# VH-VL binders against Translation machinery-associated protein 16 homolog, part 19

Target 1, 180 residues: Translation machinery-associated protein 16 homolog, of Drosophila melanogaster (Fruit fly) (q9vxy4)
Amino acid sequence: MTNLRKELEKCKHPNSRKTKALGKKARRQNNKHKVRLGHAIKSNITGEKLSWFLGQIDEGRTEPLRPQELEDLIELYFTRFDEELEQINLKQSIGKHRANQHAARKDVITMTLEKERNEFRTGGLELMNLCDPLKLKMLRDWDGSALSVQHLKLDLVSYNMLQRLKEQSKKKETSEQMET
Below, E stands for the ipSAE of ESMFold2; O stands for the ipSAE of OpenDDE; V2 stands for 0.75 times the mean of E and O plus 0.25 times the DockQ between their complexes.

## First folded at step 11 (VH-VL; framework fv_ersodetug)

Design y6 (from x3 with light chain D33E; at its last look DockQ between E and O 0.69; V2 from the best seeds 0.60)
Fold by ESMFold2, look of step 11:
Structure y6 (fold): chain C 180 residues (1-180), chain A 118 residues (1-118), chain B 112 residues (1-112)
Amino acid sequence: as target 1 above (180 residues)
Amino acid sequence: EVQLVETGGGVVQPGRSLRLSCAASGFTFSSYGMHWVRQAPGKGLEWYAVISYDGSNKYYARSVKGRFTISRDNSKNTLYLQMNSLRAEDTAVYYCAKDYDSEGMDVWGQGTTVTVSS
Amino acid sequence: DVVMTQSPLSLSVTLGQPASISCRSSQSLVYSEGNTYLNWFQQRPGQSPRRLLYKVSNRDSGVPDRFSGSGSGTDFTLKISRVEADDVGVYYCMQGTHYPYTFGQGTKLEIK
């Protein structure tokens, strides 16, 4: 940035070709930094989410999750802010004049959970389908790095998708019992 | 002048109950949360409980949950601690404290001593 | 629960010399509004505790300016620029960011 400052000091006329070129360079550099920051934040959030789900699975388990097990984990995931919300509600109640303490954070949590529940009941949450043995193996082989999360191909996991998988598993079990 | 005065301490046998009172003056008692803190002989400070300004919400340290009950009477400017099933380990000086800015205890009482012994 | 760790646990200081007490939390004390609810208390021999500092660095009314607080995140310091005879006692840090509130073990300050 020191070089850019010195170049600007040389400019005598605001509309010169040199001044316009320098302004364009500065804007391009700023835009690239914004894109880099946005990408890093997204990858970190995804990595934390996948680590949470991996942490709920026994270390020695090798078989894929049953659809009900994945549904139960997703419902558990929705409770991840319960302790924080209890803390905020308590703090808001303690003093008469602090009822809005941490209100912005509480609103973000509430909206996040409402969005996630709606996504699960409609088009699906962005997750790995741990009912698929290949996806489970990919998650377990992942080094846990937020920077390498992009190597993992995510799925959209919905309530309806899980109900379909439950029905498919029921039909497979019935067919296997008939094959004596 | 903000003042807190604890009373109700004494010597009591294990398994018995005791009720502490904290009389408040010099501030609008009904606008502030209140806390109980204890200090065993020769030991450090340990936080026990908080109650909201209107008494609608309460929170307890795990060590006393189910045995102690914090309450208040805003018409009498008084905070209470009901202590049931007392144990020798509950022997301590008990302080009440006024909440400030929701996350601090700015004014403390002088304390009342509870001794639990057979 | 947030664990608060003080160091040293005992401190002998010559009159007029500075003193420094550190306090570490097991997790960050910064939360959504940017406030850090780290408090310091003084307990003189035979007395109840009194608050010295709140929100890291704010002195309570009547606290001399020779007491100062600093720190962020998980590491905090109480400093006394010139120790006086009346400073004898035990000093506690306390976090009020998370319930339950938790205190450090205390630092006993004595005059040499």
Scores: ipSAE 0.593, ipTM 0.849, lowest interface PAE 1.0, mean pLDDT 86
Fold by OpenDDE, look of step 11:
Structure y6 (fold): chain C 180 residues (1-180), chain A 118 residues (1-118), chain B 112 residues (1-112)
Amino acid sequence: as target 1 above (180 residues)
Amino acid sequence: EVQLVETGGGVVQPGRSLRLSCAASGFTFSSYGMHWVRQAPGKGLEWYAVISYDGSNKYYARSVKGRFTISRDNSKNTLYLQMNSLRAEDTAVYYCAKDYDSEGMDVWGQGTTVTVSS
Amino acid sequence: DVVMTQSPLSLSVTLGQPASISCRSSQSLVYSEGNTYLNWFQQRPGQSPRRLLYKVSNRDSGVPDRFSGSGSGTDFTLKISRVEADDVGVYYCMQGTHYPYTFGQGTKLEIK
């Protein structure tokens, strides 16, 4: 990036063919860089999320999660910042002169949680469907690297999806009981 | 001059209650959080309670939670510590300390001694 | 709770010589806004604690310039450039980043 900027600075005429070409190249590089950064950030966020879920699953568990278990786990996931928020709130409340100093982190956490909850209630939270034994295995086999997150097939896990899975499970159980 | 003066210390039997007071002067008491810190004989310092400037929020160390109550009367510029179910391990010099915008405790009292003995 | 570990627990120093006390926290003391709420306290024999430093390196009013603080994250140091006779006492680090606030064990400074 530093070389293109230097070359652009050497261009005497802004409307020269060369200057325009260099400008276009610089824009392309900047856009590529922005896209790469965006992807990296997304991968990191997703990796952290998946790591959290992996950390909640017993190391020896081979059976997929029940839909209710996954729902409970997602609800627990939404509480992951509760302690931090409590600390922030406490610290901000101690003195009268509330330095808005902690407002930024609180806002980020709140916004994140609202977004995630909304996703779960609507289109689905980007996650692996851990009710699928293959997905559970994939998550367990994952090396925890943000770089490898792209190789994981993620699902959109929604509240409604989990409710449908619960209903299906109940129907299967009832059918099996009728056949015995 | 900012000054904190603790009172109410004494000798009590286990299971008894004691109320400590801390009189504040030289600053706008109602604008600052307040802390209680104790020091057992020959031991280090132990933080155990904080109260917000308006008394709306309180936080306790696990060791005293449920037994001690921190409170304040801003009209009297006074901080209180109600100590119930006192134990031998509660024997200490008790200090009140002024908070400074969550940057720590910038002013300390002289302390009051509490002795819990049978 | 955050564990604060001081070293050494006792220090004997010759008058006019420098002294250094280390304080380590079990977790980072950097708060969300980037501040580090580490305090150093001095307690002279028979006296109440006095804050010397706040936010790692800031001196309270009336604290001599021979006292300095440094460090980041989990490792912190109090330095006394030239120990004087009135520096005798116990020194405590305290983290004020996370509730509950926690103190180090204290370091007893004596003159040889």
Scores: ipSAE 0.669, ipTM 0.886, lowest interface PAE 0.7, mean pLDDT 93
ESMFold2 (binder alone), look of step 11: mean pLDDT 91; pTM 0.932
ESMFold2, look of step 12: ipSAE 0.464; ipTM 0.775
ESMFold2 (binder alone), look of step 12: mean pLDDT 91; pTM 0.929
OpenDDE, look of step 12: ipSAE 0.663; ipTM 0.882

## First folded at step 12 (VH-VL; framework fv_ersodetug)

Design z1 (from y6 with heavy chain E103Y; at its last look DockQ between E and O 0.44; V2 from the best seeds 0.56)
Fold by OpenDDE, look of step 13:
Structure z1 (fold): chain C 180 residues (1-180), chain A 118 residues (1-118), chain B 112 residues (1-112)
Amino acid sequence: as target 1 above (180 residues)
Amino acid sequence: EVQLVETGGGVVQPGRSLRLSCAASGFTFSSYGMHWVRQAPGKGLEWYAVISYDGSNKYYARSVKGRFTISRDNSKNTLYLQMNSLRAEDTAVYYCAKDYDSYGMDVWGQGTTVTVSS
Amino acid sequence: DVVMTQSPLSLSVTLGQPASISCRSSQSLVYSEGNTYLNWFQQRPGQSPRRLLYKVSNRDSGVPDRFSGSGSGTDFTLKISRVEADDVGVYYCMQGTHYPYTFGQGTKLEIK
């Protein structure tokens, strides 16, 4: 980006064919950069999310999560900002004149949580289905890098999905009890 | 000039109760949060309670939670600390302090001494 | 709770010489809006604490320019450029970023 800017600065005529071409190239580069940045940000967010979930799983655990365990974990995930929100609320409440100082952060957190909750209730939260032993293993084997997140096969984990899995598990247990 | 004057300290037996007061002057008391900080003899400072400007929100350190109650009367420009179930470890000078921008304390009282002994 | 660690705990300084006190926090004191709410207090013998600095480096009114604060994140320093007799006392750092507020252990400044 630095070289193109320097070249553009050397262009004497803003309407020259060369200047226009360089401008177009610069815009393309900027757009590519923005797209890359967007992907990087997304990968980071996803990586942080996966890291959080990984951190909640015992290091020695080899068995996949039960659907109820995963549901509980997701619910716990939605509370990850509770302490921060409490702090913000407390600080905002202490003095009469500073009620809005932390409004931006609070809003971002609130919006994020709302979005995530909505995703979980509808189309699904982008996550690995940790009820799948292969997925659990993949997550455990993951190096924690945002760059490697793209190699992880993510699932859309929804409330309804988990409910279906619970029902299936109950049916299996019942069938096994009947065969014994 | 902002002034804070603590009163109510004394010698009490373990398990007893004591109420401290802090009289504020020189500023709009009702606009600021207030804190209690204590200092045991020969020890450092310990923050343990804050109350919002209107008294609607309170927060306590774990060490005093459930035993102490912070309150205020804005009409009297007075901050209070109700201390119940006092212990020997509660022996300290108790300071009231004015909140500054919700991120600190700027003015302190002279303190009142509480001694809990058998 | 955020643990505040001061060093040294005791400092003996010759009159006119500089003094430096370190304060380290167990976690970052940078708040979400970018401010760092570290305070320094002075407590002279037999007196109540007095705030010297707020937000790392801002001096309260009446505080001499001999007192300065610096640092970021988790590491902070109080400096006294030329120690005077009236500077004897205990100095405390305090974080106001996270509840509960927490103080350092205190640093006792004495004159040699």
Scores: ipSAE 0.684, ipTM 0.901, lowest interface PAE 0.7, mean pLDDT 93
Fold by ESMFold2, look of step 12:
Structure z1 (fold): chain C 180 residues (1-180), chain A 118 residues (1-118), chain B 112 residues (1-112)
Amino acid sequence: as target 1 above (180 residues)
Amino acid sequence: EVQLVETGGGVVQPGRSLRLSCAASGFTFSSYGMHWVRQAPGKGLEWYAVISYDGSNKYYARSVKGRFTISRDNSKNTLYLQMNSLRAEDTAVYYCAKDYDSYGMDVWGQGTTVTVSS
Amino acid sequence: DVVMTQSPLSLSVTLGQPASISCRSSQSLVYSEGNTYLNWFQQRPGQSPRRLLYKVSNRDSGVPDRFSGSGSGTDFTLKISRVEADDVGVYYCMQGTHYPYTFGQGTKLEIK
């Protein structure tokens, strides 16, 4: 529909079949726009998250992260709002009648972190598994744009997955030592 | 009318201590946060400390953290600044100021001069 | 720390003419509730600072309407529509969005 708005303007009878059809077409276009906006917002959020993790890894490093290193990095990621929360708490304390200043933002931060911690402890956070050398290379080759982030195939990285990877490394070390 | 009056300035030797006072009147002192700001001779303004209305929370600029302590006595409507280990660079006019809804300083005192020399 | 940069640092204005002072912040001064915590202060010779404007454009009581403020985000302006002799002094912008609060360098206004 190249000029939907103009076609609606040409309808002289509000209850005509043409007018009702154009109204339905306009609602379908609005719904498709909302879906595209939702995908763009998710791509931007994912891109910012991946950029944050990439920024924590030395540019010269080529080896994959050890499971403990990735766990430590995830725990560091959970602290990313600490400075902002300190500012909000200070502002709320300054004047007697301002205890609710920025409360909505504080609630959003709290709920975001609670959700992320729960995901990490259950089914996993949507991340790249940086313990995999292919995934580390893919993240380094990524141009940082939200448009290309959807081409990165994400993993679910959980606390339990990382513990299993640590145990698998211990088993290999033990069997190699028994070889001697 | 709202007034703030600083006292306690003077000439002191480096390494010594000084306590500034700020007497408040014309408003409910115990409902508002308070600030200290300084101005070195011929220089601009520098904010350096805030204290919450009940004294439970404080924040300091990096330049004075650990050496200066902001405090208040709501029963006396008085704000204080304890300045320890004074340096020549602390020479300035010191102003107290009333907080405005956690984002500004609407009323200022006349200032008190601290000179750190010889 | 948020850096506040004023321009010009010195301004010489003919009596009755307009004056304009720019203030730029290194970070946005808007936060979660939509308020922009940008303040303007005047310091007349030998006097303590006096707040002129808060939240960009709100005049304090007793401030003449020839003083006005505008701007958003990181770029702000103080305007004096007709400079009077009593306007001589140094003008500072200050951000109150982030602790520590920070001031611009000051702009000295003189009558030429």
Scores: ipSAE 0.587, ipTM 0.841, lowest interface PAE 1.0, mean pLDDT 87
ESMFold2 (binder alone), look of step 12: mean pLDDT 91; pTM 0.929
OpenDDE, look of step 12: ipSAE 0.651; ipTM 0.879
ESMFold2, look of step 13: ipSAE 0.524; ipTM 0.815
ESMFold2 (binder alone), look of step 13: mean pLDDT 91; pTM 0.926

Design z2 (from y6 with heavy chain D101E E103Y; at its last look DockQ between E and O 0.79; V2 from the best seeds 0.64)
Fold by OpenDDE, look of step 12:
Structure z2 (fold): chain C 180 residues (1-180), chain A 118 residues (1-118), chain B 112 residues (1-112)
Amino acid sequence: as target 1 above (180 residues)
Amino acid sequence: EVQLVETGGGVVQPGRSLRLSCAASGFTFSSYGMHWVRQAPGKGLEWYAVISYDGSNKYYARSVKGRFTISRDNSKNTLYLQMNSLRAEDTAVYYCAKDYESYGMDVWGQGTTVTVSS
Amino acid sequence: DVVMTQSPLSLSVTLGQPASISCRSSQSLVYSEGNTYLNWFQQRPGQSPRRLLYKVSNRDSGVPDRFSGSGSGTDFTLKISRVEADDVGVYYCMQGTHYPYTFGQGTKLEIK
């Protein structure tokens, strides 16, 4: 990046073919950097999310989650900011004149939660289906690094997906009881 | 000058109740949150309650939650602490303190002594 | 709850010499807006606590410039450049970032 800027600074005519070409190249590089940065940010966010879920699972657990357990865990995930929000609200409420000091953080949290809840109710939250024993194992074997998140096969876990899985589980239980 | 004066301390038996008062002067009492902090004999300071400027919000330390109630009367410039089911471990000097911008306490009272003994 | 750990718990200082008290928090005291709500209180014998410093290093009105505060994140220090006889008492750090507010154990400052 440093070399292109220097080269652009040496260009005397802004409309020269060379200057235009360098400008285009610089834009491409900047865009690539932005894309990379975006991917990195996404990977970090995803990594934090996966780390949270991993932290909620018992270290000795080898059995996949039941669909209800995963649903409960996701609901718990949506409460992960409750304490922080409570703190913000409390602090804002203590004095008469401080109503907006933490508004930005509160807004970010609220927006994040709304987005996540909406995703879960609609297309699905990007997560590993922990009802799959292979996925659970993959998550457990994960080193916790944002860089390795890309190697994890994520699923879209939705409320409807979990309901379908619950129904399937009930059907299996019923069939097994009939065979005994 | 900002002044806080605690009253209501005394000797009580375990299981009894006591109500402390804190009279505030020298500032707009209704604009500030208020805190209660206690200090057991020969021990450190322990924060245990806060009330918002209008009394609409209250927060308690776990140690006193459910037993103590913080309240205020802005018309009287007075903070209160209702203490129920008192225990020996509640023996302390109780201080009221003025909140400062929701991150500390800038002014303290002289404290009132509560002794819980059989 | 945030645990505040002071060290030392007792300090004996010769008049005119400097004193230093450390305070460590179990978690970062940096709040979302970037402020760090660490306070220092002085309690002289038989008196109520008095705030000396707020937000790590800001002195309250009437506090001598001999008192200074420093630190960031989880590690904080109160310094007294030249200890005077009136400085005898117990010093407490307190975090105001998270409810419940929590104090250090206190550091007793004595004159040798």
Scores: ipSAE 0.673, ipTM 0.894, lowest interface PAE 0.7, mean pLDDT 93
Fold by ESMFold2, look of step 12:
Structure z2 (fold): chain C 180 residues (1-180), chain A 118 residues (1-118), chain B 112 residues (1-112)
Amino acid sequence: as target 1 above (180 residues)
Amino acid sequence: EVQLVETGGGVVQPGRSLRLSCAASGFTFSSYGMHWVRQAPGKGLEWYAVISYDGSNKYYARSVKGRFTISRDNSKNTLYLQMNSLRAEDTAVYYCAKDYESYGMDVWGQGTTVTVSS
Amino acid sequence: DVVMTQSPLSLSVTLGQPASISCRSSQSLVYSEGNTYLNWFQQRPGQSPRRLLYKVSNRDSGVPDRFSGSGSGTDFTLKISRVEADDVGVYYCMQGTHYPYTFGQGTKLEIK
């Protein structure tokens, strides 16, 4: 019931023992809150991301995605903010003096996409590898709840991993053609 | 006094084109975005197009995209609406309106009537 | 598109009595700045629309203070504290938070 911010504002002398003690308590609570908030936000983001990918796959499909299909789906995912960015850019352009409208949101989107593209091109995005039939089945069995997302075992899906899977598929096709 | 006056309405056959004009006075036209809104006979208001202050950006409601073109000439303080491939459902009073801080329409014209009929 | 729903669609009020019009949006009208771009318009018989209020509760110039607006999130209200003869017309809410802009279906105010 104690509001730490109100107590800190009541202190006239920031360097007093009470003020320093309240500052230390607020810092420790803030650090624990940041860690727990970070876990909750990651779970929500992961759940929304997986729901997005699941929603792009026909309900009747049971075969795993080909590597090119997953790559195309990831590139489509990067476009998910296009309509929102169009809205922001439009609003900023309408009147002569409104160029900064929604700038903070635009920056968040831009940095998010830059990070995701970099992850895809390096160590990989945290996704389900939908080229794996077991992973596709696990995603389809998921109830769609962000609370249950912790039971899904994620993979790091990278551009390089997908290129390797494409090359493995070409070798298999060539070997089968030579046998027939 | 801020004033908007629409012209160019009339009776036209389906499939034809019509161009509406909106003459602006009493404010710095080149600093503000402009909108077109329509009202079918006996019906409510429907927003369908906006253009930025310098004409560089435009947005259309899905119902008219590809058929209508919004434009402006800042040297003449005039907003335009080119309406192509007109349909019976385009019959309405057409209003131009001045943008307010990129999310509202504070001043409206008197409207011009477009009737699309065989 | 954001759907705006007005209630009632028709309202009959005795002169001098209050009137209230509700407007509900299908999604929140707050985006990233904390402003709520909910507007109210009046269209008197045979006239073009006139903006009454912007950002929920701010009256435009020349709008009498007997017109007031309130609400948040998805639920909004226009109130007229004492209806006068010149208040006859159709009232529209409109959201300006998201393109395309969308209007409610209108509320016709009549004197009984």
Scores: ipSAE 0.510, ipTM 0.816, lowest interface PAE 1.0, mean pLDDT 86
ESMFold2 (binder alone), look of step 12: mean pLDDT 91; pTM 0.926

Design z3 (from y6 with heavy chain S30D S31D; at its last look DockQ between E and O 0.45; V2 from the best seeds 0.56)
Fold by OpenDDE, look of step 12:
Structure z3 (fold): chain C 180 residues (1-180), chain A 118 residues (1-118), chain B 112 residues (1-112)
Amino acid sequence: as target 1 above (180 residues)
Amino acid sequence: EVQLVETGGGVVQPGRSLRLSCAASGFTFDDYGMHWVRQAPGKGLEWYAVISYDGSNKYYARSVKGRFTISRDNSKNTLYLQMNSLRAEDTAVYYCAKDYDSEGMDVWGQGTTVTVSS
Amino acid sequence: DVVMTQSPLSLSVTLGQPASISCRSSQSLVYSEGNTYLNWFQQRPGQSPRRLLYKVSNRDSGVPDRFSGSGSGTDFTLKISRVEADDVGVYYCMQGTHYPYTFGQGTKLEIK
C-alpha cells in the first residue's frame, strides 16, 4: 500500500493514463483490504458465538444435544447481555442528569439481540447443529481461534428446524416403544 | 453545606427489625441517588444498597437482599433503611452516602450504630 | 462481584516521606463509555469516610495536592507525596463501575 501511494504522489497529471491505472489499482487494493477486514470481523464474531456455546456444554459430554436442549441453550444465548443491560439501566437511573451516557452501548446490544432473534425465528442463526454428534465433536475439537472458524461447517439453526427435529425424535421414540 | 445525618441505630436481638433514617440537607436531594454502606467493628467498608433519585430503582448486595429495604421520601429529604431479620453479622456502623452522578459517593453521614446481640 | 485487593494492608511512614498504596481489581473497571470509576476514600480514626479521589485521579474539593491517583484497567495507585500527621487513618479503594460496588480491604497508614 505504501508503494502505490508514493507512486500516485509522483504522478503529475491526475488524468494521465498512468495515474488512472494506479488509482484503480489502489482502489482494488483498498477494497480487498476492506473485504478481508470484513471477513476477519465476521470470523471473530462467529468465533465468540461458538466459544459461548462451547462454554455452556459440559466438558465430559459426548452425547449430542437434544433439540430441546439446543433450543434452551439458544434462548439462554439471547440472555447473555441481560446483566450488562441491567447494569446500564441501573447506572442510568441512579442520577437525574445522566440519562443518555450509555445509550450507544445499549442500542448496539439491543440491535444485536433483535437481529439474532429474528434470524433464529426465520432463516436460522449461523451456528453448529449441536444435535449432530459430529458437529458437537467438531466444536469440542475446535481450538477456539477465529482463524479456524472457517474450517468449521456451520449450519443455519432455526426455531422451525428444531421443532422438526423434536417431532422426528418423538416419532422414533414411539416406534421403538411399539417394537418392544 | 451538604450534610447527611443518620439516626435509628440501637441494640436489637437477632430476628428483630430496625429502621434507619438519613436526613439530607444542603443539596437538591431528589436529584441524586443515595447509598447505604456499613462498617463492622474493626472491619472495612461494605456497600449494600442504592436507590435512584426518584426511588424507582433499587439495588442490593447479595448479603442483605430480601432482608433490607432501601426507600426515600423526597418531600422530607430523608433516606430510609428497613432492616428485617437482623443477624449478628449485621452489627455495624451504618452510613448513608450521597451519589454523585454515578461517580461514587462524595458525601457521607456520621453513621449510626446497629448492634445485634442476644 | 468485583474483588478489590489493596496492598499493603498496613503502612508505616515517616513524616514528610511519600506513601504509595496499590489497588487491584479482579476485572477491568473501564466502563463502556471509557470512564473508570475508581474512588479512593480516607477514614481518619473515629471519623466517617471521606472521598479523596474519583475517576482514578480527580481530587475532590478540599483535598490537598499531595494526594494523587493513577492507574488503568485493573491496577491503580494512590500516592501521598509528603505524609502529614493528619494523614493517619485507613484508606480504601472502591470500584463504582459495576454493581455491587466493592471496596478494598483498606490500608492502615501510621506514622513512624
Scores: ipSAE 0.669, ipTM 0.885, lowest interface PAE 0.7, mean pLDDT 93
Fold by ESMFold2, look of step 12:
Structure z3 (fold): chain C 180 residues (1-180), chain A 118 residues (1-118), chain B 112 residues (1-112)
Amino acid sequence: as target 1 above (180 residues)
Amino acid sequence: EVQLVETGGGVVQPGRSLRLSCAASGFTFDDYGMHWVRQAPGKGLEWYAVISYDGSNKYYARSVKGRFTISRDNSKNTLYLQMNSLRAEDTAVYYCAKDYDSEGMDVWGQGTTVTVSS
Amino acid sequence: DVVMTQSPLSLSVTLGQPASISCRSSQSLVYSEGNTYLNWFQQRPGQSPRRLLYKVSNRDSGVPDRFSGSGSGTDFTLKISRVEADDVGVYYCMQGTHYPYTFGQGTKLEIK
């Protein structure tokens, strides 16, 4: 199981050659291992996501993110496939009969981003709320292991949640000024 | 038989322009992308540009972007390379190549020599 | 840009003996559908390049079966099981996974 998890940790994308091959191996073994492979894939994907967000925060920063900063970081996260999509679109354009080259990978990227944008605009993305100093400390203390990622208490971070946090900051400032 | 024949090479002074042609035969030219590759004297191969089958999309190596223009005339089965502001470093044999797998250059021309010297 | 590194850069081989050329890329050449767009080219003296192998190990039509390719990820090898006089020339690896395409430095093969 640990060898299978190690191989899954090498995969950068869900539809990668290695992820596809490992899914094939799990099916050959039998259905009783199917749940464990699914958990390993999700933990790896979540771990990569959290590592990406941690990597965007200056190592010397001690303050939690402002709501606008977290929103900007989430929008940056949505652009993470731009270079790969540009390469795919170029490759598809070169030969007359190559319009479907890498179509499966392009579809996975497109659907992943559409799902994530919808989640952000509705019930929220599964993230650490980095506007909370305790959550920021928990993420910094995390060992980076996909195995331990489910021990982190994740939040649902939505566009509406961030807008409300911005408004609460304005009300707090106004109330503090009135007490002067 | 798939064939590519480059012409238009010669000796030119720095700062001048030169236009290379690549005549294609033996395949449906407008089904395939085309590439330009160069080889400086005694040196290795360097890829420089690709153009899509219909000419609508082009991509250039960073070193030649803005100076070289790849183009094609599908009615004449001909690929072109317009080279402006030539430098001594552009001295090389220039090859055209047919794209086959979008990731490979399966057929090459015999090359045409460009010499840029003062 | 992906850097392709060949070794050795020069190789002298006795007729009938094997030859091996290594090629390493600065990043993985495997793409999402599982293909590895690593190609090998031969350039005989005074001639234009000729493709020998595509996608690591597939021989082009008319390429003798004494040429073989292997490798994965970032490390690749071209082997000639028995070198013949016609094999004199320079051999290049090239990656076509990422634009811009990039070549190795070339390996000059000579007969001792």
Scores: ipSAE 0.523, ipTM 0.818, lowest interface PAE 1.0, mean pLDDT 85
ESMFold2 (binder alone), look of step 12: mean pLDDT 91; pTM 0.930

